# Designs tried in a protein design chat: VHH binders against tRNA(Met) cytidine acetyltransferase TmcA (tmcA). Part 4

Target 1, 213 residues: tRNA(Met) cytidine acetyltransferase TmcA (tmcA), of Nitrosococcus halophilus (d5c1k8r405to617)
Amino acid sequence: VAVERLDRDALVRDEATLSELFGLLVLAHYQTRPYDLRHLLDGPNLSVYVMRYRGHVVATALLAAEGGFVEETARGIWEGRTRPHGHLLPESLAAHLGLAQAPRLHCARIMRIAVHPAVQGQGLGTHLVDTIIRETGGEGLDYLGSSFGATVELLRFWERLDFLPVRLSVKRGATSGAHSAIVLHPLSSSGQALVKRARERFLVHLPHQLADP

## First folded at step 5 (VHH; framework vhh_7mjh_2)

Design c37 (from a8 with Y101I)
Fold by ESMFold2-Fast, scan of step 5:
Structure c37 (fold): chain B 213 residues (1-213), chain A 124 residues (1-124)
Amino acid sequence: as target 1 above (213 residues)
Amino acid sequence: EVQLVESGGGLVQPGGSLRLSCAASGFTFSSYDMSWVRQAPGKGLEWIGRIYSGGDTSYNPSLKSLVTISRDNSKNTLYLQMNSLRAEDTATYYCARDLTIEYGSETTGYFDYWGQGTTVTVSS
């Protein structure tokens, strides 16, 4: 089963593929409306990856490009003076982990992943992400990441894909067991240096984050 | 080994009602959120709704008035009650173990196990 990146301009005109994509995305996010999905796809920083089987979309991932700010903007994010909409990974790393250089780097956030039941092999999500890692590494991105409400199953899924947890925090308004997680995968040498620093800071504080949140 | 087995599908007349069941085994059913999903012939998947491990439900707004999801943890069984069935409800219905997580504007998730599906045909 091959992974392909879709041309967003062509996709919004292809109602059959868009319908199948929307169906899969609703499995991951029921609040996504057809109108809202078209607006999301029209965004300049969104990439859509699919896997097809016998002409039908059976798996998909949505990526949002983030970061790549000039020094002045990056400093503002690090200092907490500005928070650009849609740049969650660099904002979290700079403002909450103190990594001033994070907003300078180019990254992509994996927003959604969905797999169809007809292709029951558990490896399709893994193959999709592995392919995205290889392709985005060739495009000059420094790292990949994802942010989500943490469960043991999701943390294991990402860990198996060599995404390293760099933040665990208590979800606001939730019971004491609920956490939010950020996981990162480095692509460039600059990304490797960033992720290493983020991981070191995470490990120093891990006992405090897990012992009593 | 995780297994989900749907049952209760078949031919039903327009305006009728039908209850589908999903028997779960190989995991602690009561600890997991569960979802129902359908696929009409030649169309994409359509999420119907979710029941959380705590018993609360969340539905596709387009289907909320037509369906009810419930669970019986003592029997490791998930249910989908459908009322006022129409020809467009003809589809294969799947149950799924739901690992989808929502955190503010962030969502990520995976339906890691699905049943084989049960077919519902609405016709006279």
Scores: ipSAE 0.013, ipTM 0.417, lowest interface PAE 7.7, mean pLDDT 80

Design c38 (from a8 with L99V)
Fold by ESMFold2-Fast, scan of step 5:
Structure c38 (fold): chain B 213 residues (1-213), chain A 124 residues (1-124)
Amino acid sequence: as target 1 above (213 residues)
Amino acid sequence: EVQLVESGGGLVQPGGSLRLSCAASGFTFSSYDMSWVRQAPGKGLEWIGRIYSGGDTSYNPSLKSLVTISRDNSKNTLYLQMNSLRAEDTATYYCARDVTYEYGSETTGYFDYWGQGTTVTVSS
């Protein structure tokens, strides 16, 4: 099953593919509306990857381009004065880990992944992410990242793909004190330096973050 | 190994009710949020609703008046009660382990394990 990066202009005219894609994307966000998907597709910051089987979309990943801010904006994020919508990774790294230059770098956040139930357990999700890592490594991005509810299985999944945990926090919207995770994968030399610094800060604070009050 | 097995599907007349079950094994069921998802023939996946590990629920607004999700942690079982069934409710119904996470106005995550599905046909 090949991974395909969709041409955005062709996608908006392909109602059958849009309908199947929308169906899969509702899996990650129950409040996703047709307007929300079309709004995402209007921006140059969205990349859509799919896998097809017998003409039907069976897996997808959405990547949101983040970061790439000028110095003044980056400083505002680091100082907590500015909070741009849709820039979760650079905001978390600058405001919460104190990495002042993180918002200057270019990244992509894997914001949605969905695999059709009929093809679960066949490694399609892993193949999809592996392909994205390979392709984005050539595109001038400094790092990739993802945010998710922390389980041992998910941390192992991302770790196998060389994504390193850099933050654990209390999960929002949970009725329990479940933890959320941010994981990063470096692509450029600047990304490697950033991820190394993020890991060092994470490890220093890990005992405090995991200790029960 | 993680397993989710749906049951309770079948043929139902319009206006009828049906309760689906999902038996979970291979993980600490009580610690996970769980969702129901369906797929009608020839259509995409449609999220039905979620039950959090703590017991609160959240529903697709289009389906909220027609469905109720519950769980029994002592039996490792998830339930979907459906009422006032219509022909358009004909679909394969899946239970899924839900690791979706919300951060401010952003949402990320996915369903990491799914059942095989159970088919509901609404026809006179």
Scores: ipSAE 0.012, ipTM 0.430, lowest interface PAE 8.6, mean pLDDT 80

Design c39 (from a8 with L99F)
Fold by ESMFold2-Fast, scan of step 5:
Structure c39 (fold): chain B 213 residues (1-213), chain A 124 residues (1-124)
Amino acid sequence: as target 1 above (213 residues)
Amino acid sequence: EVQLVESGGGLVQPGGSLRLSCAASGFTFSSYDMSWVRQAPGKGLEWIGRIYSGGDTSYNPSLKSLVTISRDNSKNTLYLQMNSLRAEDTATYYCARDFTYEYGSETTGYFDYWGQGTTVTVSS
């Protein structure tokens, strides 16, 4: 099963593929929100990867390009003066881990990943992420990342894909103080240096973060 | 080993009612949000609704009047009650463990485990 990056201009006219994609990503909740799903897909920094089987979308990943800020904007993010909408990875690394140069680097956040239940256990999710790593590494990105509600199982899933945990934080509005996690995968030499520094800071502070009420 | 097993599907007449069950094992069921998702023949997946670990529910507005989601943590079981079924409700119904969450202005989520599905056919 081949991985395909969708042409977004063609996608907005393909209602069948949009319906399969949205269902698989569980984007149906967004129909009740101010932002339309099509506005998300029409965003200049969004890319969609799919795997098809017999014409049907059976696996997908939605990526948001983040970072790449000029020095002054990066300093503002690091100092907490600015929080650009949709730049979760660089904001978290700069403002919360103290990595002042993180917003200068180019990254992509895997916002969603899903595999159809009929084809689970076939390694499609792994193949999808491996292909994304290879393609984004060739496009000049410095690192990849993802953010999710932290469970042991999800952390192990991402670690099996060679993504390293670098942050745990309390989810806003959580009833019992549930944690969210950030995991990173380096692509460039600059990304490797960044991820090493982030990982070192994470490991030093891990016991305190896990004890956070 | 995490497992989700749906049951209760079958043939039902238009206007009828049906309750689906999802038996969960291999994890602390009471600590997880759970969702129901369906797929009609030849169509994409459609999210039905979610029940949070705390018991609150959230539904697809298009389906809210048709369905009720509940859970019994003592039995590790998730339920989907469907009423006033129509031919267009013919689908395979899946339960899934749900990690959709909001962090500031961002919404991110996955379904990390799905059941095998149970088929509901609405026909006279």
Scores: ipSAE 0.012, ipTM 0.404, lowest interface PAE 8.6, mean pLDDT 79

Design c40 (from a8 with L99M)
Fold by ESMFold2-Fast, scan of step 5:
Structure c40 (fold): chain B 213 residues (1-213), chain A 124 residues (1-124)
Amino acid sequence: as target 1 above (213 residues)
Amino acid sequence: EVQLVESGGGLVQPGGSLRLSCAASGFTFSSYDMSWVRQAPGKGLEWIGRIYSGGDTSYNPSLKSLVTISRDNSKNTLYLQMNSLRAEDTATYYCARDMTYEYGSETTGYFDYWGQGTTVTVSS
C-alpha cells in the first residue's frame, strides 16, 4: 500500500476523497465537518497524507507546519508574552522547557492519524509515519513532533519510530494522575541539537518528579 | 495484547431501543477515555461520543438526545444505550480507545485500538 501526499488544490475539488477523509478524521474530533476540513485546507500550513487500498482511503495523517518565527516573536513566545494559535510544539518547547530558540526552527506536528478499522493491525500506521519522516527530511524541516495522552504502549510505539519523549505533563480536565506527552524526531542538524537539549532537560527533571510527587 | 470486543447488535424495529457492549482486555481500562464510532453502509465514519476516564461524557450534538454512553470499570466494559432507533441508525458500531489530547485551543490525537464492530439493522 503506497503513501501519497495530496495536492491541496486538487483535493478541494475531489468530493469523494474529501468525504472519505472526513470519515476517518471523525475518529479524532466529532466537530470535524466537510466545511471545516475544506477550511483547514485553505491554510498553507496543512499537509495531508493518505494510503489507498483498492481506490479507497484507508489511512491518513494530518501535519501542521509550525515555527519558523523571527527572533522578536520567538523571544515573545519564550517569555510567555505571545502565544500564536496553532503552534503547539514551539510554544511548549520555548515556554515550558525554556528552549528560547525553538520557535525559530521549522517543524511539523503530526496532529491526526487515522487507520480504517478493517485494516488495523497490518502496520499501516507505522508505514505511514516512516514515509512521512523520510519525505519531510527532504523538505527543509528541522524536526517532527506529536502530542498525545501518555501510555507505556504509545510511548513505545513512538520510540520505535525514533520519536523521543521530551515532556510529560498532567492532563487538564482528566482524572488525577493522567499525563500528556510530547515526542520529537529530529530532521536537520539544528533539530538534532534542539532535541538533544530537550531530552537532557526531560531526563534531569524526571527523577525529581518521581522522588517528590 | 489489547482487545476490544463489541456485542449486542442485531435486527431492531423502528422506534426500538438497544444497548451495545464493548468488553476490554489487555490494558488498564479505568485509565483510558473510550469512544463509540459508527459507519452506515456506503457512508464514512461518524463519531458518536466519548466517555472520559473520570466518567464525564461528550456527544456528537446531532445524536445527543438519542444515545447515552456509560462504563463499568469493575467489569472492564463500555456501553452504548440507543433509544428511538430509526432506519438511518443502521450501521456497524465500533468501540475505540481514545487518545485525544487537548492543549488550550488545539486538539490532537487518534484512536489507537478498535473493536471489530457489531452490526445494527433497523428495519421492519
Scores: ipSAE 0.000, ipTM 0.280, lowest interface PAE 10.5, mean pLDDT 79

Design c41 (from a8 with L99R)
Fold by ESMFold2-Fast, scan of step 5:
Structure c41 (fold): chain B 213 residues (1-213), chain A 124 residues (1-124)
Amino acid sequence: as target 1 above (213 residues)
Amino acid sequence: EVQLVESGGGLVQPGGSLRLSCAASGFTFSSYDMSWVRQAPGKGLEWIGRIYSGGDTSYNPSLKSLVTISRDNSKNTLYLQMNSLRAEDTATYYCARDRTYEYGSETTGYFDYWGQGTTVTVSS
């Protein structure tokens, strides 16, 4: 089963593929409305990857390209003077983790990933991510990442794909107890250096309540 | 407060049998399809099979001869019976609530709640 990167302009005219893609993504993120998914597909920085089995979409990943700013813009992000639309990973790493070089590097954020239940566990999700790692590395990207509501299961999932946690927001409301996480996977030498620095800061500055139960 | 709690994992000898249980609470268990999924060390998630709310089953063809899935709606419990275990069956086993939709002759779906997992080690 091959991994395919879709042409987004053709996708909006392919009713069958679009319908299967939306179905798979809505189910994987049950609180996401179909309207929201159509809006996501409008972004010029979005890449859509799929795997097909017997003509039907059985796995997908949505990636948003981020970063790649010149030094002056990167400095502005790090200093909190600018906040470019749609650059969550570099903004978080530079402004909140103090990593001034992050906005200069090219990255992609995996926004969504889903595998059809009938074919889950056949390694398709792993093959999909491995192919994305290879292709984005070959395109000259420095790192990959994802941002999500933190659960033990999701952290375990990403760690098994060789994504390392570098941020946990430890903020509990009166009723929710919700947390968020950022995980990174390095692709280039510059990406490896960035992830190493982010990981060091994560381990040093983890709240004691989360670091050592 | 949907909860799924697996039990019955542990060390088992090659060729042995093991029965896993999954206790469900916080929803009308009898109205939902349920699945078993496993993950061996260093490998991706592997879907084992599904039991429909009506009691019919569907299995991963690679595993059909090894496993049987059943449910007891009066006890809100899902079961996975495994026989003739091999070293390659060593994995963490998860039960999951299965939100499957039919799309023509194909199926589109996901698992919206997972259990904590129970580890099965097949070794002498």
Scores: ipSAE 0.000, ipTM 0.099, lowest interface PAE 13.2, mean pLDDT 77

Design c42 (from a8 with D98G)
Fold by ESMFold2-Fast, scan of step 5:
Structure c42 (fold): chain B 213 residues (1-213), chain A 124 residues (1-124)
Amino acid sequence: as target 1 above (213 residues)
Amino acid sequence: EVQLVESGGGLVQPGGSLRLSCAASGFTFSSYDMSWVRQAPGKGLEWIGRIYSGGDTSYNPSLKSLVTISRDNSKNTLYLQMNSLRAEDTATYYCARGLTYEYGSETTGYFDYWGQGTTVTVSS
């Protein structure tokens, strides 16, 4: 099953593909509404990846481009004076992990990932993310990341893809008392240096309950 | 390991009723939101509804009058009651476990585990 990056201008005019994509995202992210997806597609920073099987969309990932701020803005984020909307990874790394230069780097956040239930467990999600790593590295991004509700299964999924946990925090407004996680994967030399520093800080401050229950 | 197993599907005549079950194991069932989702042959996926860990329910407005979702935490079982079934209700029905979290102004939810589905055919 091949991974395809969709042309967004063509996608908004392809009702069949858009409907299948929306249906898959609503399943995996039951809070997604048609307005939410169309609003995301309006943004210039969104990339859409799909996998098709027999003409039907069976897996997808949505990526949001983040970071790339000038020094003045990066300093504002690090100091907590500025919180740009839609820049979750740089804000978290600068403001919560104290990594002042993180907002300078270019990254993408995997904001949604979904695999059709009929084909789960067949490695499609892994193949999808592996392809995204290769393509975004070739495009000159410094790192990739994702933010999600921390379960053992999801942490293992991302760790198998060489995404390293760098933050674990108490969820706000969650129906369960679970933690939220941020994982990162480096792409460039600058990204490797950033992820190394983030991991050092994470390991020092990892909650004892998670490191040694 | 987390497992969700749907049952109760089969052939039903138009206007009939059917109750589907989803048996959950490998996790603390009472702590999780649970959902029902369906896929008709050749169609996209359609969310039916959700029951929160606290017991409240939320339904797809297009299906609200036709379905009721309930749970029995003592049996680790989720139910979907369907009434006044129509030919267009023919579909594979899936049980799913849901998680939500927030970061700043963002709210995101996802289904981290699914069952294999049970098929309902509405036909004479």
Scores: ipSAE 0.005, ipTM 0.268, lowest interface PAE 11.1, mean pLDDT 78

Design c43 (from a8 with D98E)
Fold by ESMFold2-Fast, scan of step 5:
Structure c43 (fold): chain B 213 residues (1-213), chain A 124 residues (1-124)
Amino acid sequence: as target 1 above (213 residues)
Amino acid sequence: EVQLVESGGGLVQPGGSLRLSCAASGFTFSSYDMSWVRQAPGKGLEWIGRIYSGGDTSYNPSLKSLVTISRDNSKNTLYLQMNSLRAEDTATYYCARELTYEYGSETTGYFDYWGQGTTVTVSS
């Protein structure tokens, strides 16, 4: 089963593929509507990956390109003076982990991932993410990441894909002990340096983060 | 081992009602949000609705007047009640366990475990 990166302009004219993609994406975003999907596809920072089996879309991932800011903007994010919309990973790393140069680097956030139930357990999700890692590394991105409500199972899923936890936050007022997590995968040498520093800061502060309700 | 097993599918006449069940095992059912999803022959997946671990529900707006999702945590069972069935409701129905992403104030998720599905055919 091959992984394919879709051309957005061609996709909006391919109603059969778009319909199947919409079906899978609603599984990753409960409020997805036809207008919401087309709105996501209109964004210049969105990349769409699919896997097909017997002509049907059976797996997908959506990536949002983030970061790549000039020095002045990066400093503003680090100082808490600006919070650009759609740049979750660099904002979190700079503002909450104190990594002033993180917004300078180019990254992509895996914002949606879905695999059809009929093909669960065949490693398609792993193959999809492995292909994304290879392709985005080849494009010169510095790192990949994802943000999610933390469970032991989901942390293990991302760790098996070589994504390392760098932030674990407790939601205040949560009724069921909810934590949110950020995981990162380095691509470039600059990304490796960033992830190493993020991990060091995470491990030093982990006891305090877990003790803070 | 996490398992989800759907039951209750079958043949039903247009305008009829049907109740599907999903038996969960191998995890703390009460701690997870659960969804129902369907796939008509030759079509894509369609999300039906969700029941949160806290008991609140959220539905696909196109289906909310036709379906009700409920759960019985003492029996580790998820239910889907369907009324006023139409030929277009012919599909394989799946129950699924949710893992939720949070980014900013938004929530998104994906399903980490699914059942094998149960087939509903609305006769025509």
Scores: ipSAE 0.000, ipTM 0.296, lowest interface PAE 11.1, mean pLDDT 79

Design c44 (from a8 with D98S)
Fold by ESMFold2-Fast, scan of step 5:
Structure c44 (fold): chain B 213 residues (1-213), chain A 124 residues (1-124)
Amino acid sequence: as target 1 above (213 residues)
Amino acid sequence: EVQLVESGGGLVQPGGSLRLSCAASGFTFSSYDMSWVRQAPGKGLEWIGRIYSGGDTSYNPSLKSLVTISRDNSKNTLYLQMNSLRAEDTATYYCARSLTYEYGSETTGYFDYWGQGTTVTVSS
């Protein structure tokens, strides 16, 4: 099953593909209406990847380009003075992990990933992400990341793809000690240095986050 | 190994009622939000609703009056009660494990495991 990056100009003219894509994406973000997803896909920072089987969209991933800020903006994010819309990875790394230069780097966040239930368990999600890693590595991005509700299974999925956990945080509004996670995969040499620093800070503070006195 | 197994599908007459079950194993069921999703023949996936780990529910507004989602944590089982079934309710019904959380201004949801589905046919 081949992975395809969709041409956005062609996508708006392909109602059949849009319909199938929105079906999968509504499930990954099940509070979102199809019209809201169409608007999201119009964003200039978004990339859409799909896999087709017998002409039908059976898997998809949405990527949001983030970071790439000038020094003054990066310093503002690090100091907590500014909070740009839609830049979750750079904000978390600078403001919460103290990595002042993180917002200077270019990244992409895997916002949504969905595989049709009829074809689950066949490694399609793994193949999709692996292809994205290869393609984005050639495009001048420094790192990839994802943010999700932390379960052992999801952490293992991402770790098998060489994404490293760098943050666990308490789920906002949770009644229990539920955590959200951020995982990163380096692409450039600058990205490798950033991920190494993020991982070191994560591991130093992990016992304080998981310890229950 | 995480497993979700739907049951209770079959042939139902128009106007009838049906209760679907989803048996969960391989994870702490009570800690997860769960959802029901359906797909009619030749159509896309349609989200039905969700039950949070805390017991609250959220429904697709177009389906809210027709369905009720509930759970029994002691049996690791999720339920979908459907009433006043119509021909257009003919579909494969899936249960799915889901997570929702907020981080800063972002809200995200994930469906990470699905059942194999159970088929409901509304016909005489």
Scores: ipSAE 0.012, ipTM 0.423, lowest interface PAE 8.0, mean pLDDT 80

Design c45 (from a8 with R97K)
Fold by ESMFold2-Fast, scan of step 5:
Structure c45 (fold): chain B 213 residues (1-213), chain A 124 residues (1-124)
Amino acid sequence: as target 1 above (213 residues)
Amino acid sequence: EVQLVESGGGLVQPGGSLRLSCAASGFTFSSYDMSWVRQAPGKGLEWIGRIYSGGDTSYNPSLKSLVTISRDNSKNTLYLQMNSLRAEDTATYYCAKDLTYEYGSETTGYFDYWGQGTTVTVSS
């Protein structure tokens, strides 16, 4: 099954594809109305990837471009003076892991991923993410990441795709004691250096200090 | 081996009510969030709602007040109660083991297992 990056100008005029895409995305975006999803998809920093089977969208991933700030803005984020809307990965890395140069690098966050129930268990989600890794690496991005609720199954899914955990934090609400995770996958040499440092900082802050010299 | 088996679908008249069930096996049911999703003929998937492992619920705003999701952890069973059914509620209804997570306005995750679905037809 081929992975396709959607042409955004064509997508906004294709109600059939938009309807199928919204249907899949509501699996991962439960409190967002279709109107909100249209605005999200119209954003200049968003990329939409799909897999089609017999003309129907059966899998999708939504990516948000983040980072790429000039030095002054990056320093402001690192110092906690500035928190740009929509830049979750660079803010977390700079403010919480102390990585001052993280906001200077270009990344994309996988915000949503969904696979149609009729094709579950056939490795389509893995193939989708593998293709995104290859394509985003070729576009000059430094790293990829995702933020999600930390279950053993989700951590294993992302680790099998070579995404490394670099942060855990607490979510309060309906699921008491739930933790969120941030995972990263390096693309460029600068991304490799950043992810290595993020991983080392993550491990040092664990009770066992597994990353000790 | 994880299995989800929906039941309770069928033909119902407009204005009627129906309760769907989903029997879960092969995992610790009480530890996981569960969702209901539907797909009308020729249309995309539509998320109905979620029940968290702790018992709280969250619904698609377009369907709130028309549906209720509940669970019985002693029976490993998930339920969807539907009231005031209309022709546009005709769809295949799926239950799903839900690994989706929300952080602020962002959401990530997926359903790692789905049932085969049960069909509801609203017609006179």
Scores: ipSAE 0.012, ipTM 0.395, lowest interface PAE 8.5, mean pLDDT 80

Design c46 (from a8 with F111M)
Fold by ESMFold2-Fast, scan of step 5:
Structure c46 (fold): chain B 213 residues (1-213), chain A 124 residues (1-124)
Amino acid sequence: as target 1 above (213 residues)
Amino acid sequence: EVQLVESGGGLVQPGGSLRLSCAASGFTFSSYDMSWVRQAPGKGLEWIGRIYSGGDTSYNPSLKSLVTISRDNSKNTLYLQMNSLRAEDTATYYCARDLTYEYGSETTGYMDYWGQGTTVTVSS
């Protein structure tokens, strides 16, 4: 099954594909309105990837471009003075791990990944992410990342794709024992240096994060 | 091996009630949030609701008055109680392990494992 990066101009005219994409994206846990999702998909920072089976969208991933800030803005994020909407990875690295230059680098966050239940267990999610890694590496991004509820199985899934945990925290609204994770995958040499530093800082703080409820 | 198995689907008369079950295995069920999602024939996926590991629930506002989600951690089982069923409730119902993550005002996440689904047909 081939992975396809959608042209957003063509997507607006393809109601069948939009309907199937919206169905997979209902994982947002809010009443899904086509207008809201169409507006999101028209955003300049989003990339949409799909896999099709017999003409039907059976898997998708949404990527949000983040980072690439000028020095003044990066300093503001590091100092906690500014919190740009839609820049989760650079904010977490600068504000919580103390990596002042992280917001200068260009990254993409895998916001959503969904595979239709009828085709689960066939490695489609892995193939989708592998293709995204290869394509985004060629586009000049420094790193990729994702945020999710931390489980052993899910950490292993991302680790098999060479995504390294760099933050573990208590999930907002979660009960005792629920943790969230941020994982990173380096693409450029600058990204490799950043991820190495983030990983080192993560390991220093890990005992405190595991002890905190 | 993470496995979710739905059961309890079938043919139901309009106005009737039905309870679906989802048996979880291969992971520590009590530590995870769980969701129910459905797909009517020819339609996209529709989120029904979520139950947090601590027992709190959150529902699709369009469905909140018609459904109740509960869990029994001692049996590793998730439930969906449906009342006043209508023809438009005909769908395949899936349970899913829910990894939605909230950071400040941002909400990011996804469902990583799904059951195979159980079919509910509302017809006389």
Scores: ipSAE 0.012, ipTM 0.434, lowest interface PAE 8.1, mean pLDDT 80

